# VHH binders against Type II restriction enzyme MthTI (mthTIR): the designs that were tried, part 21

Target 1, 281 residues: Type II restriction enzyme MthTI (mthTIR), of Methanothermobacter thermautotrophicus (Methanobacterium thermoformicicum) (p29565)
Amino acid sequence: MSNLLQAIMNIKSIQERNLGSYKGVQDSKNRMNQMGVTLEVFLKDAFCNTFDIENKDLVYSEYFSYLGNQNNPPDMILKGGDAVEVKKITGIKTSIQLNSSYPKSKLFVSDSRITEACKNCEDWEVKDIIYAIGTIPNRVLKLMFFVYGDCYAASPSIYQRIVEEVKGGLHSTGLEFSETNELGRINRVDPLGITDLRVRGMWIIKHPIKVFKNIIPPESIKNNNFNLIALMKAEKYKQFPKKDRKRIEAEDNIEVTDVKIKDPDNPAKLLDSVLVRYDEI
Key: E = the ipSAE of ESMFold2; O = the ipSAE of OpenDDE; V2 = 0.75 times the mean of E and O plus 0.25 times the DockQ between their complexes.

## First folded at step 4 (VHH)

Design w07 (from c3 with Y103F K104R Y108S; framework vhh_brivekimig_d4)
Fold by ESMFold2-Fast, scan of step 4:
Structure w07 (fold): chain B 281 residues (1-281), chain A 119 residues (1-119)
Amino acid sequence: as target 1 above (281 residues)
Amino acid sequence: EVQLVESGGGVVQPGGSLRLSCAASGFTFSSYEMSWVRQAPGKGPEWVSSISGSGGYTLYADSVKGRFTISRDNSKNTLYLQMNSLRPEDTALYYCARYTWEFRTFDSSSQGTLVTVSS
């Protein structure tokens, strides 16, 4: 079975094999860019250790119970393991566009946006979700940030309450409404009755580098290095197989650090967490 | 060019069985979720069953669950539907289709295979 610690080890291995010290300046030493693959494919290869395999579909089917896309989230579900949502951005601190989906602390099988295929891919009720955020300026992967949803997103009730309040505010205007799955649609707002207004929720969340600046100092992100950062609750880290935890803790150029983060539901409360950093030499 | 060719339909008495086949070509078969869709005389299309590209999970309409079994052989680019305990209400043209997630529709340009449950 695969997990995030194994994926981090696999990324380190391929990254170090691709490090060039040839005489002259290289534009990119990143495997993803060298092969012309997408971030989604790069991450599937990281979980499956399939970077060097030409026919990957057979191995993917052994490690993933579900592979989705933007219209059918999440992007991936590991067999017996975590869900993964992939986000590609070009600016190192650019906010994350979540579109019509509010931020998810966990993935629940009752979620209305997931398909019956996703709900039935395994016998499950709830899965931990990893936001895998790749920063790719000028087509070069500079920062790979893995953050568990429960470190980053508030509980669903917080976002659902906002949706309900916005809907209530729209209805209180006394204008003619049509029912929608969106925040609202107000019909015939102009005197001729020819203009409708559609109100859609488009959720935006700050980049984890900005959110966790107190445990990830901005100066520690080096411009010409590949940076890999993973953040999880201490309880989640302890759930990984002992062999994977021992391996990553013993690995050169990987730092595993106990940190405290603010609780997304209550910033006055601190949560015990683990920060994993791969520092490219 | 995507080609889907259904076969295996016929006339059967209530309680009987049939196995439908769909031969696929023109695309990477193992990469697509495949479905069976039926259309009874004078009615709209009804989704029957789906199977993932790997065959690792299957879905069934409530009307056929426990009676029909969907399967695939990726080495032969063939989709199957084993139909048991057939009822008159199962009478329809059966189509093999690729499920398209973006449009949430079925993509098929075939004639289908006729299943008649009577007498």
Scores: ipSAE 0.000, ipTM 0.092, lowest interface PAE 22.1, mean pLDDT 81

Design w08 (from c3 with S31R E33S Y108S; framework vhh_brivekimig_d4)
Fold by ESMFold2-Fast, scan of step 4:
Structure w08 (fold): chain B 281 residues (1-281), chain A 119 residues (1-119)
Amino acid sequence: as target 1 above (281 residues)
Amino acid sequence: EVQLVESGGGVVQPGGSLRLSCAASGFTFSRYSMSWVRQAPGKGPEWVSSISGSGGYTLYADSVKGRFTISRDNSKNTLYLQMNSLRPEDTALYYCARYTWEYKTFDSSSQGTLVTVSS
């Protein structure tokens, strides 16, 4: 069984090993950049501790109950554990494109975007979801941010209200429309009846370093180093195995800090949370 | 026209039980997830529980988990909420709603059924 704390420890270990392997000259400190692997592969290796393994597929099948892609979300589900969505950006503070999917605080088995294979990958109703956001300017991984959806996204009802209001506005036009999995489609809007209008919700969410700037000072993000940040509710942190919490708290160059964040559903309310930081020396 | 009619509310003592019913019409009941939502005096709406169209999956708010049971009878187009070990904090107007599990906001179109828990 794997979890986010184990993945963080594995990332630290491979990063420090790579530094120790340099013989006075280095092109990159990041394992991902040295191997030319994708962010998705880097993260699967982090959860499985398979960075230097040739036969990865067998090990992946032991740690993940589901592996998806952009068209079949989520990107991965840990056996008995969290769902993970991977987002790659090139700018340090660039907003995250979520395309047609509104921000998810949790992943529900009733979600219309997930396949039957995903729904049946194990016996589940709801899973915590991690947004794993990699900032990769010039193909170099500079910031790896793990944020749990319930720290970052509002409850589904907030986004669904907007969806329903937009759909209601489209229906009020009195024009013909077809069934759609998007916000709306209005058919045959021109006199010849040859033009259809599709209305798609393309959701964008602010980068978590901009959202949490009060607990992650912008000046602490160093452009010359690799930065790893993870944010979770205090109750989530306490659910990790005690051995994993003890291990990460004892590690040199890893800081585990109690912080307060605004409730995504009510900014006047503060939530107890845990911030984990690993910064390359 | 979608119609939802709640019933089964009443006055009970702490520790008591009630079973709420919701009679649905105007849509294919078995194809929709259904929810119970409550609104306590002076408070905003609170989602209580949801059940999938087939009845195979259920979800509960932490405040009611272990005490309330949601169920449905698709042959009768009826949704139920069995409420056990009732507390004064459960006092509210209870509504049934046609929501996905992702929708946790109240739809005030129905009249609701009042549950009062007092000594």
Scores: ipSAE 0.000, ipTM 0.095, lowest interface PAE 21.3, mean pLDDT 80

Design w09 (framework vhh_7mjh_2)
Fold by ESMFold2-Fast, scan of step 4:
Structure w09 (fold): chain B 281 residues (1-281), chain A 118 residues (1-118)
Amino acid sequence: as target 1 above (281 residues)
Amino acid sequence: EVQLVESGGGLVQPGGSLRLSCAASGFTFSSYDMSWVRQAPGKGLEWIGRIYSGGYTSYNPSLKSLVTISRDNSKNTLYLQMNSLRAEDTATYYCARYTWEYKTFDYWGQGTTVTVSS
């Protein structure tokens, strides 16, 4: 069984090993770049501590109940634990493209977008979801941001209300509609009846660095260093095994700080949260 | 076990006001949209309104000026404030949990009766 605190410790260890154990001229400190692995593989290795193992699939099967992809979300589900959605970007503050799927604060087993394999991977009803956002300019991982969905995305009802209001607005036009799984498809909008309009919902969410700039000052993010940031509610942090919390709190060059963030459902309310930071020295 | 328990009903004079409560248990109340629905004697169900998990509200246009729906997530309680009550508002009032996955109400309370005399 693995969790985010163990993954953070494993990432720290591999970053520091690159600095301490490398012999000769080093053009990159990033182990991902050195080994040519993808962000997805790097994160699986972080949760499993399998960076140096040849037969990774056996260990992966011990730690993950589900492994998906962009078309079969989420990217990972830890056995008895969190779901993980991986996002790769090249700009440090680039907004996250979610396309046809609105932002998820939690993953529910009833979600129509997940496969039967995902629904049946273990006996579960709801899982916390981690957005694992890697900024990788020129194959060098510069920023690894882990943010729990319930710190970042509003409740599903917020987004589904917008969908309903848009659909209602389209219906109020009195134009000919086709039944559709999209927001709307309006047929024959021109006098000759030769033009159809397709309305798609394409969701974009701001990068967490922009969202949480009040607790993560922009000047604290150094382009010349590797930065790791994790954000979670205080209640979530308390749910991690005591041994993992004590280990990370005692760890050199890792800061664990109590912070307050705006409630995604009500920006007038502040939520008690924990910020974990590791910056490569 | 999911439970919804309404309270606050009773006899009220025409033009009066009343606040109903719905106590929720057995689920994460703050994560669900909640609705109020009423049924007058011998009539069908009439939807009153919904409060979204994020606190937004949507009302039956015919009732919008007469009612306010609110929630207290710290107490797992849903409220319906009714003003300017008329004899036609005599009904059994139900709270119900709404699920987006099935676009339906999956749990209902037993109801509380409001009687407006004359």
Scores: ipSAE 0.000, ipTM 0.171, lowest interface PAE 19.8, mean pLDDT 82

Design w10 (framework vhh_8pnl_2)
Fold by ESMFold2-Fast, scan of step 4:
Formats: structure tokens, C-alpha cells, sequence
Structure w10 (fold): chain B 281 residues (1-281), chain A 118 residues (1-118)
């Protein structure tokens, strides 16, 4: 069984080893760049503690019930645990492109975008989802941000209402549903019937550093450091095994702080949350 | 996961009524937009009516005022109430589950036959 606290400890371990190996080098590279691996592989290794293992697929199969990709989300599901969506960006505070999928506070087995293989990977109805956002300027991982969807995205009804209003507006014009990778299509809008209008849905969500600037001051993110930040509700943190919470709280150079964040469904309300930070200087 | 099963078809005289039902395995129904399609022998499949997850409805011109689409999310069932049936309505009727954002038809039923004749 693996979880986010174990992955954070594994990332800290490998980052400290990499720093020691490249001490005194101006353009030192992190573990991901040293191994020539993708962010997705780096994160699988973090959850499995397989950074140094040859032929990792067997170990991955023991820790993950599902491994997907951009076209078959989510990127990962931990056995008996969380779903993980991986996002790679090159700018420190660049907004996240979610393409045709609105932001998810939770992953529901009823989600029409997930495959039958994902729905049947284990007996489940709903999973917590982690957005694992890696900021990789000049091919070097500088910021690894883990944020649980329920801290970051509004409930599905918020986004679904917008979609329904758009569909309703399109249908009120007498439009027919189109089988395209678009939010909507209006065919033959001109008298000659030679013009089609395509309405493309692409959801964009602000980077969590911009969203949570009150608890993560911008000046605390240093351009020449590796920064790891994880944000979760206090109730989620308490659900992690006691041994993992004790270990991370005792770890040097990891800060575990009680914070309050705005409720994504009602910014007038505050939610008790836990912020975990690891920075290498 | 959901398998769609249509029922309620049959032989009816012109001017009669039928109510079609479409049931699934219960889990994903409320998250999908739903539609009724029909296909007459030797013709292409055509859209009859659709209903979004939020309950917005749309109808083909040839059934407006005669057919009513509805859904019961608690029972995971889609309905098509067909009134004032005409011989031209004779076809296999299929229910389908689709998602507007992704433009996919994830599930189709095997169809139920409607015959309108004297």
C-alpha cells in the first residue's frame, strides 16, 4: 500500500542524494533529469520507491490498480487509495490546461470520461484525487505541487451547471447534437450552407501557487531551489496511517502546518487543512 | 459498465400510443445525457429525442408535439412516451447514453421494435 506521505518522503530522500552527488555544480540536475525520465515515471517511482529498480513494471503493478494517460484518465490509481492526475508545466505559475475535462474535486466511478478498465480496476465508487503539478523550467523540476481536488476544484454541480446552460442555449436555437470533440457545433449557419461554427470546450484552472498565495507567500518560492508543497484537508491528513504522519512530522526540513483555505464551493467559508512543505536550499 | 435494455415496443394501430423504457445497471445513469434513436428497415439511424443530465429536452421536428422524453434517475430509467403514432414511426428504437463535452456515445441498447399498422 502507498500514499502521498510515503511519496513525499521518497522524493525528499532522492532529492537529498542528488544534491549531494552534484554539490558545487552551478547547473545541478534533479533525479528526474539525471535519469532522463518523464514526470509520470518520476511520480510512479515516488509512490513505489523504485527510483533505483530495473524493470519497474512488476513493482508498479503491485502498487497501482490502474495506470492511464491524457486520453485515458486518470494517470494513476493507488490500490485501495487515491487517484492521481499528473500535470507538467514549464512556467512557475502557469495556469493548468485541463482540455475537455472540467476540474474534478473527486473522481467518481460514474465519470463518463474514464474507461471501463478504470471503472473495473477495483471495487470503488469514489476516490480522492491528487493533482500532481510539476513545474519544469529548462527541463529541471523546480516545483512539485500535490493538491487534493477537494481543496482546489469546486463540486461537479458548479461546472455541470455551466455546461448545461451552454447546451441549453445551443438547443434553444434548434441545434442538433454533433459527434465531435467539441462542446458544440452549429452547422451551415450561412444562407449558402458553407459555414460551420465549432464551440470548443477547454477548461483552465489557475496554478495552486496563485490560488493559495495567502498560505504560500510568493517570496517563499525560490527560483534556484527545489520546492515540494502538498495541500490536503485536515480530515484527509488524519486518515493517513499514524506511522506515516509521525514519520513526516519528525522529519528534518519538512514542515507540517495547520492552515485554513477558502472552501472552493463558498469562499466566505474556511476549511481546516494541512500544508506539507519540503524545500532544498 | 451499464448495459442498456429497451422495452415497451410492440404492434400498434395508427393513432395509438406506446411508452418505451430504457434501463441500465444503475451506476452511471445520472451522469449521462440520454437519447432515443430509431432505424427503419433499409434506412440510416436518426435522432428522435434527447434529454441532458440536467433535464433539458430536444426533439426531432417529425415527432414534436407527439413524443415526450423523460428520465427517472432514482430508477436509472429513460422513457419515451409516443402518442398519435403513424405508420412512418415503424422502426427499431434504440436508447443511447452520451456525453456532450466528450462527444461520445458510451452505451447503446440492442433495440426494441415498434410497428404501426392496421
Amino acid sequence: as target 1 above (281 residues)
Amino acid sequence: QGQLVESGGGLVQPGGSLRLSCADAGFTFSSYDMAWYRQAPGKERELVARITSGGYTNYADFVKGRFTISRDNAKSTLYLQMNSLKPEDTAMYYCAAYTWEYKTYDYWGQGTRVTVSA
Scores: ipSAE 0.000, ipTM 0.190, lowest interface PAE 18.9, mean pLDDT 81

Design w11 (framework vhh_gocatamig_d2)
Fold by ESMFold2-Fast, scan of step 4:
Structure w11 (fold): chain B 281 residues (1-281), chain A 118 residues (1-118)
Amino acid sequence: as target 1 above (281 residues)
Amino acid sequence: EVQLVESGGGLVQPGGSLTLSCAASGFTFSRYDLAWYRQAPGKKRELVAGITSGGYTVYMDSVKGRFTISRDNAKNSVYLQMNSLRAEDTAVYYCAAYTWESKTYDYWGQGTLVTVSS
């Protein structure tokens, strides 16, 4: 069994060996004397501790019950544990695109967007979801942010209400519609009847650095060579094995701090949370 | 001209208290997040406490319950009340002001020395 605390320890180890270069995380395989890997592969290696292993697929099968992709979410599910969505971005000033999927606080087995293979990978009803957001300016991983969905996304009812209101608004226009999995498809909008309009919803969410600036002051990141940040509710942190919590709390150059964050469903309320940081200056 | 001027540092006995002040000028103080950082001899600079424009606070683990950060927008000042001081709190303390929303530069003070010793 693997978990986020173990992945953080493994990332710290590989980062220190690479002198802060993260030579294993890149888009291009044409780099001198190195094979390029994707952020997704880097994260699978982090959970499995397989950075130095050539035949990784066998070990991956021991740690993950499901491995997906953008069209078959989530990107991974740990056996008996959390779901992980991987997002790659080039900067902290732009919002994160979630495509046609509204932000998820949890992953439910009833979710219509996940495949039967995902639904049947384990006997499960709901899983905590980690957004693993890698910020990779100029092909160098500068920031690895792990945030649990329930710290970041509002409850599903908030987003679903917006979907329903938009669909209702489109139907009230009196235009010629066809049924679709999108928000709408409007047929024959021009006088010759040769143009159709597809209306696709795309959700965007602010980078968590901008969201959590009250607990992660911007200057604490500025000029650092690499930052690793993980944010979770205090209750979630206490559910990790005692050995993993003790190990990470004793680790040099890792800070584990109790913080309070705004409740995504009610910003007037604060939630007890734990912030884990590993920074290389 | 933008300025951050710290005051209140000095020599104090273990278990004693100090209040650090940072007076700001040259920018719209109420829109900025403020923080106190420290750097001990031979150590990296670290965040001690922060306070957002909205008044939410953050503290490093070792100072929780001992230090309190506050701000006074009418006086363009941020404060760090330091109680139950320990030898390991000995450092140069820096005031910093920044914002993620405004297109502007971050600002730093010159630092003030705090020595906890007999």
Scores: ipSAE 0.000, ipTM 0.102, lowest interface PAE 20.4, mean pLDDT 81

Design w12 (framework vhh_7b18_3)
Fold by ESMFold2-Fast, scan of step 4:
Structure w12 (fold): chain B 281 residues (1-281), chain A 118 residues (1-118)
Amino acid sequence: as target 1 above (281 residues)
Amino acid sequence: QVQLVETGGGLVQPGGSLRLSCAASGFTFSSYDMGWARQVPGKGLEWVSYIKSGGYTEYQDSVKGRFTISRDNAKSTVYLQMNSLKPEDTAVYYCARYTWEYKTFDYWGQGTQVTVSS
């Protein structure tokens, strides 16, 4: 069994052993790629403690109930534990581009976008989801941000209401409207009837460093060799094994802080939360 | 590891003065708001003063004009200058790292006793 607190400890250990310079794929002007460790592999190794292991895939199968990709989300599900969605960016504060799917506060087994293999990987109905956002300029991992979806994304009903309002607005135009799994498809918009318009929702969410700047001061990020930040609700933190909580609280150079964040469903309400930081200066 | 270490408390006569100091370590001090709160016997915990990283300050009405909060970013230290002390200022004073947006403290010092009596 593995969890986020164990992954954080494993990342700290590898950084301290002078093995923590993550190297991703780099494209040249000639469209050539240089092979290196990908962010997904780095994170699998973090959860499994397999940075130094040759037969990684065997160990991965012991810790993960599901391993996916961008077309088959989520990227990974820990056995008996959290779902993880990996986002790689090169700019330190670049907003996160989401595909046609709105931001997820939780992963539900009823989600139409996940495969039957994912739905059946274990007996589950809902899982907490971690957005694991890695900032990797020039193939070097500079910022690793873990944020639980329920700290960051609103409930599905918030986004679905917006989808329905947009669809309603399109229908109210009186144009020839076809059924679609997208926001809208309007047929024959030109006088010759030869142009169709496809209205596609493309969701974008602010980088958590910008969202939580009042509990994570910008000055504390920019000059470090490596920053690791994790944000979770206090109730989620309490659900981790007490052994893992005691270990991380006792660890040198890791800060575990009680903070308050705005409720993504109601910014007038504050949520008790825990911020975990490890910085290599 | 975040540490806040307070000094400067003690026993003073009514009308006297004290300067409290709080030495911070383990974080980028210049980027954080800082504050002082006190535990008054029989009344509970109450905030005293806040100072933003940019120097803006706020005070509780009962101490306004008597207390002054300041900071020295080069020394990673926040100060509370207390003048015209009254018996009702008797309390344990805590230094804390403060977040203005959420109006909450995320790290506290050990506290320093201030006693105002004859």
Scores: ipSAE 0.000, ipTM 0.073, lowest interface PAE 24.9, mean pLDDT 80

## First folded at step 7 (VHH; framework vhh_brivekimig_d4)

Design r1 (from p14 with S50R; at its last fold request DockQ between E and O 0.01; V2 from the best seeds 0.00; counts 0 for: pae O 6.1 > 2, placed apart)
Fold by ESMFold2, fold request of step 13:
Structure r1 (fold): chain B 281 residues (1-281), chain A 119 residues (1-119)
Amino acid sequence: as target 1 above (281 residues)
Amino acid sequence: EVQLVESGGGVVQPGGSLRLSCAASGFTFSSYEMSWVRQAPGKGPEWVSRISGSGGYTLYADSVKGRFTISRDNSKNTLYLQMNSLRPEDTALYYCARWTVEYKTFDSSSQGTLVTVSS
């Protein structure tokens, strides 16, 4: 089975082979056609170490219990392991678009927005979720940021309070409402009663490089060809197999550092965390 | 198997204090927000307090705010409720529960611990 530490080491390996030994110009037509979907395939290959394999689907089926669709989180679930949500963005300053769901600190099997296939992909109740955020300014991956949801998103109580306040305000208008997974659906808003209004959340979140600039100085990434950054709680890091922790800590070009981050639920509280970096040049 | 075992209840005079504990097992404790709920004799359940998985966010019912403090120790899988300035109206069976958006609260069966405030 696979995990984020293995994926990081697999990415380092392919980057050293391809970027350090660059021998040609990538076809820009193929890069443009594959930018978004290529990130998802890149990440699947990172977890499975299948960058150079022709029949990837057989290996994917061995490592993933769930591969998702465009409308529902998550994008993938590792067998017996973490959920992964993939986000592509063109630059650091653009806010990251989330779907109609607020960001998740954890993924629960009871979540109303995940598919039946996701609920049934294995015997699980709660999973850690990785936000895998690829920054691709010129159709070339420049920054790969892996951040666990419990380092980045607040607890659902905080978001749910806001959702309920908004729903309550809409309901108090005296208009006809339907039950919905959205913030609100207001029926028959016109005199003929043939027009409905859908009210949905469109959640956005700051790029983690902006959120964590106090532990990741901008000058430490500004002139590099490629940066990989992973952030997790110290408790999570200790849950990875000792073999994988020893391997990644032994890599000369990978830095594993103890850091403290602000609790997403309370910025006055600090969380012991581990920052993993692979900086090329 | 999910288990929640409450302890620390008893009889105390008005103005006194008690500290309740809830020992958790059978699930990843730190992943769940946790609640305290109480049920007074002859009444339905009343939510008392909630705490986020990390302990960074707490929420209290108006009736206990300023008097009760919820906390947790994730290394010991234990939830706590410090109850100060107790009143006869706080007399109830207290129990802990996991909280999720879909279940809200009281998603587990447990026996609770009885708190009686009287002279």
Scores: ipSAE 0.324, ipTM 0.707, lowest interface PAE 4.5, mean pLDDT 84
Fold by OpenDDE, fold request of step 13:
Structure r1 (fold): chain B 281 residues (1-281), chain A 119 residues (1-119)
Amino acid sequence: as target 1 above (281 residues)
Amino acid sequence: EVQLVESGGGVVQPGGSLRLSCAASGFTFSSYEMSWVRQAPGKGPEWVSRISGSGGYTLYADSVKGRFTISRDNSKNTLYLQMNSLRPEDTALYYCARWTVEYKTFDSSSQGTLVTVSS
């Protein structure tokens, strides 16, 4: 069984930072998404430690219970473990596009956006979710940030309330609506009555590096070196196998520190958390 | 039975060199990716280097890149690790490990060879 700590160790051990030349990635016709795809493959390899083998599919099948598609979250689920949502960013100054879904503190089997295959991939109801955010300027991975959803996103009810409020506002306009799973669908918006308007939400969340600037000094992020950062609740860290914790803590160039972060649901409350940091020399 | 026997360890001064060997038996050596792993006292195992079955592809940990060279002789079923510019932090028990091409498996049943770098 793989986990984030193992993935971190594997990433550290491999000097593959140029994703533009990453092995095993098929060139897609859509060059714009190529780095995202590559990052996903890179992360699969990290979790499975398959950077150096050719027949990866067999190994993937052993480590993952679900591998998603580009249209439905999550991107992957570790067997008996965490879900992972992969996000590719070109710069740390940019926000992360979450598209039509609000950020998730956890992944629930009842999520309307997950596929049937995902729902049935295991016997599960709720999983922790890791946002794996790769900053890849010029096809080079410069920052890998792993943050658990419950450190990063508020409870679903917070976002759902916003959705409902927006929907309510739309409906108060007096326009003609059809039923939709989106924010709204307005019918016949032009004089000919031939055009409909779909209202879709685009959720955007700040990069974790900005969110957690109090525990991660911005000046500590060096542009020329690869940085890996992982953030999780203290209780989550303690749930990792002792062997894995001891291993990562034994690494001289990896820092594992206790930190306090604001509760995403209540900033007045602080959460005991663990920060894992690797700065490549 | 799979057997991996490491040798070549010893005591060297900083800046010195050693060449480790791993004699493999009990499996088709050329079909396996091989790795060197080391474990320092009080530390967990650390991956050092890997080489493909054919020897055409090599990987190194950042900590040893530029100093260590992994190689293999499939005709002799032997894995090598040339260690140059040794540092005290390289002090560890070194193991060779077997990784399948199709499925990665870790074999650490060997006794390892001790490398001590000290002034």
Scores: ipSAE 0.025, ipTM 0.390, lowest interface PAE 6.1, mean pLDDT 89
ESMFold2, look of step 7: ipSAE 0.273; ipTM 0.680
ESMFold2 (binder alone), look of step 7: mean pLDDT 81; pTM 0.821
OpenDDE, look of step 7: ipSAE 0.006; ipTM 0.294
ESMFold2, look of step 9: ipSAE 0.011; ipTM 0.549
ESMFold2 (binder alone), look of step 9: mean pLDDT 81; pTM 0.817
OpenDDE, look of step 9: ipSAE 0.000; ipTM 0.250
ESMFold2, fold request of step 13: ipSAE 0.202, 0.000; ipTM 0.657, 0.268
ESMFold2 (binder alone), fold request of step 13: mean pLDDT 81, 81, 81; pTM 0.813, 0.814, 0.814
OpenDDE, fold request of step 13: ipSAE 0.000, 0.024; ipTM 0.209, 0.370

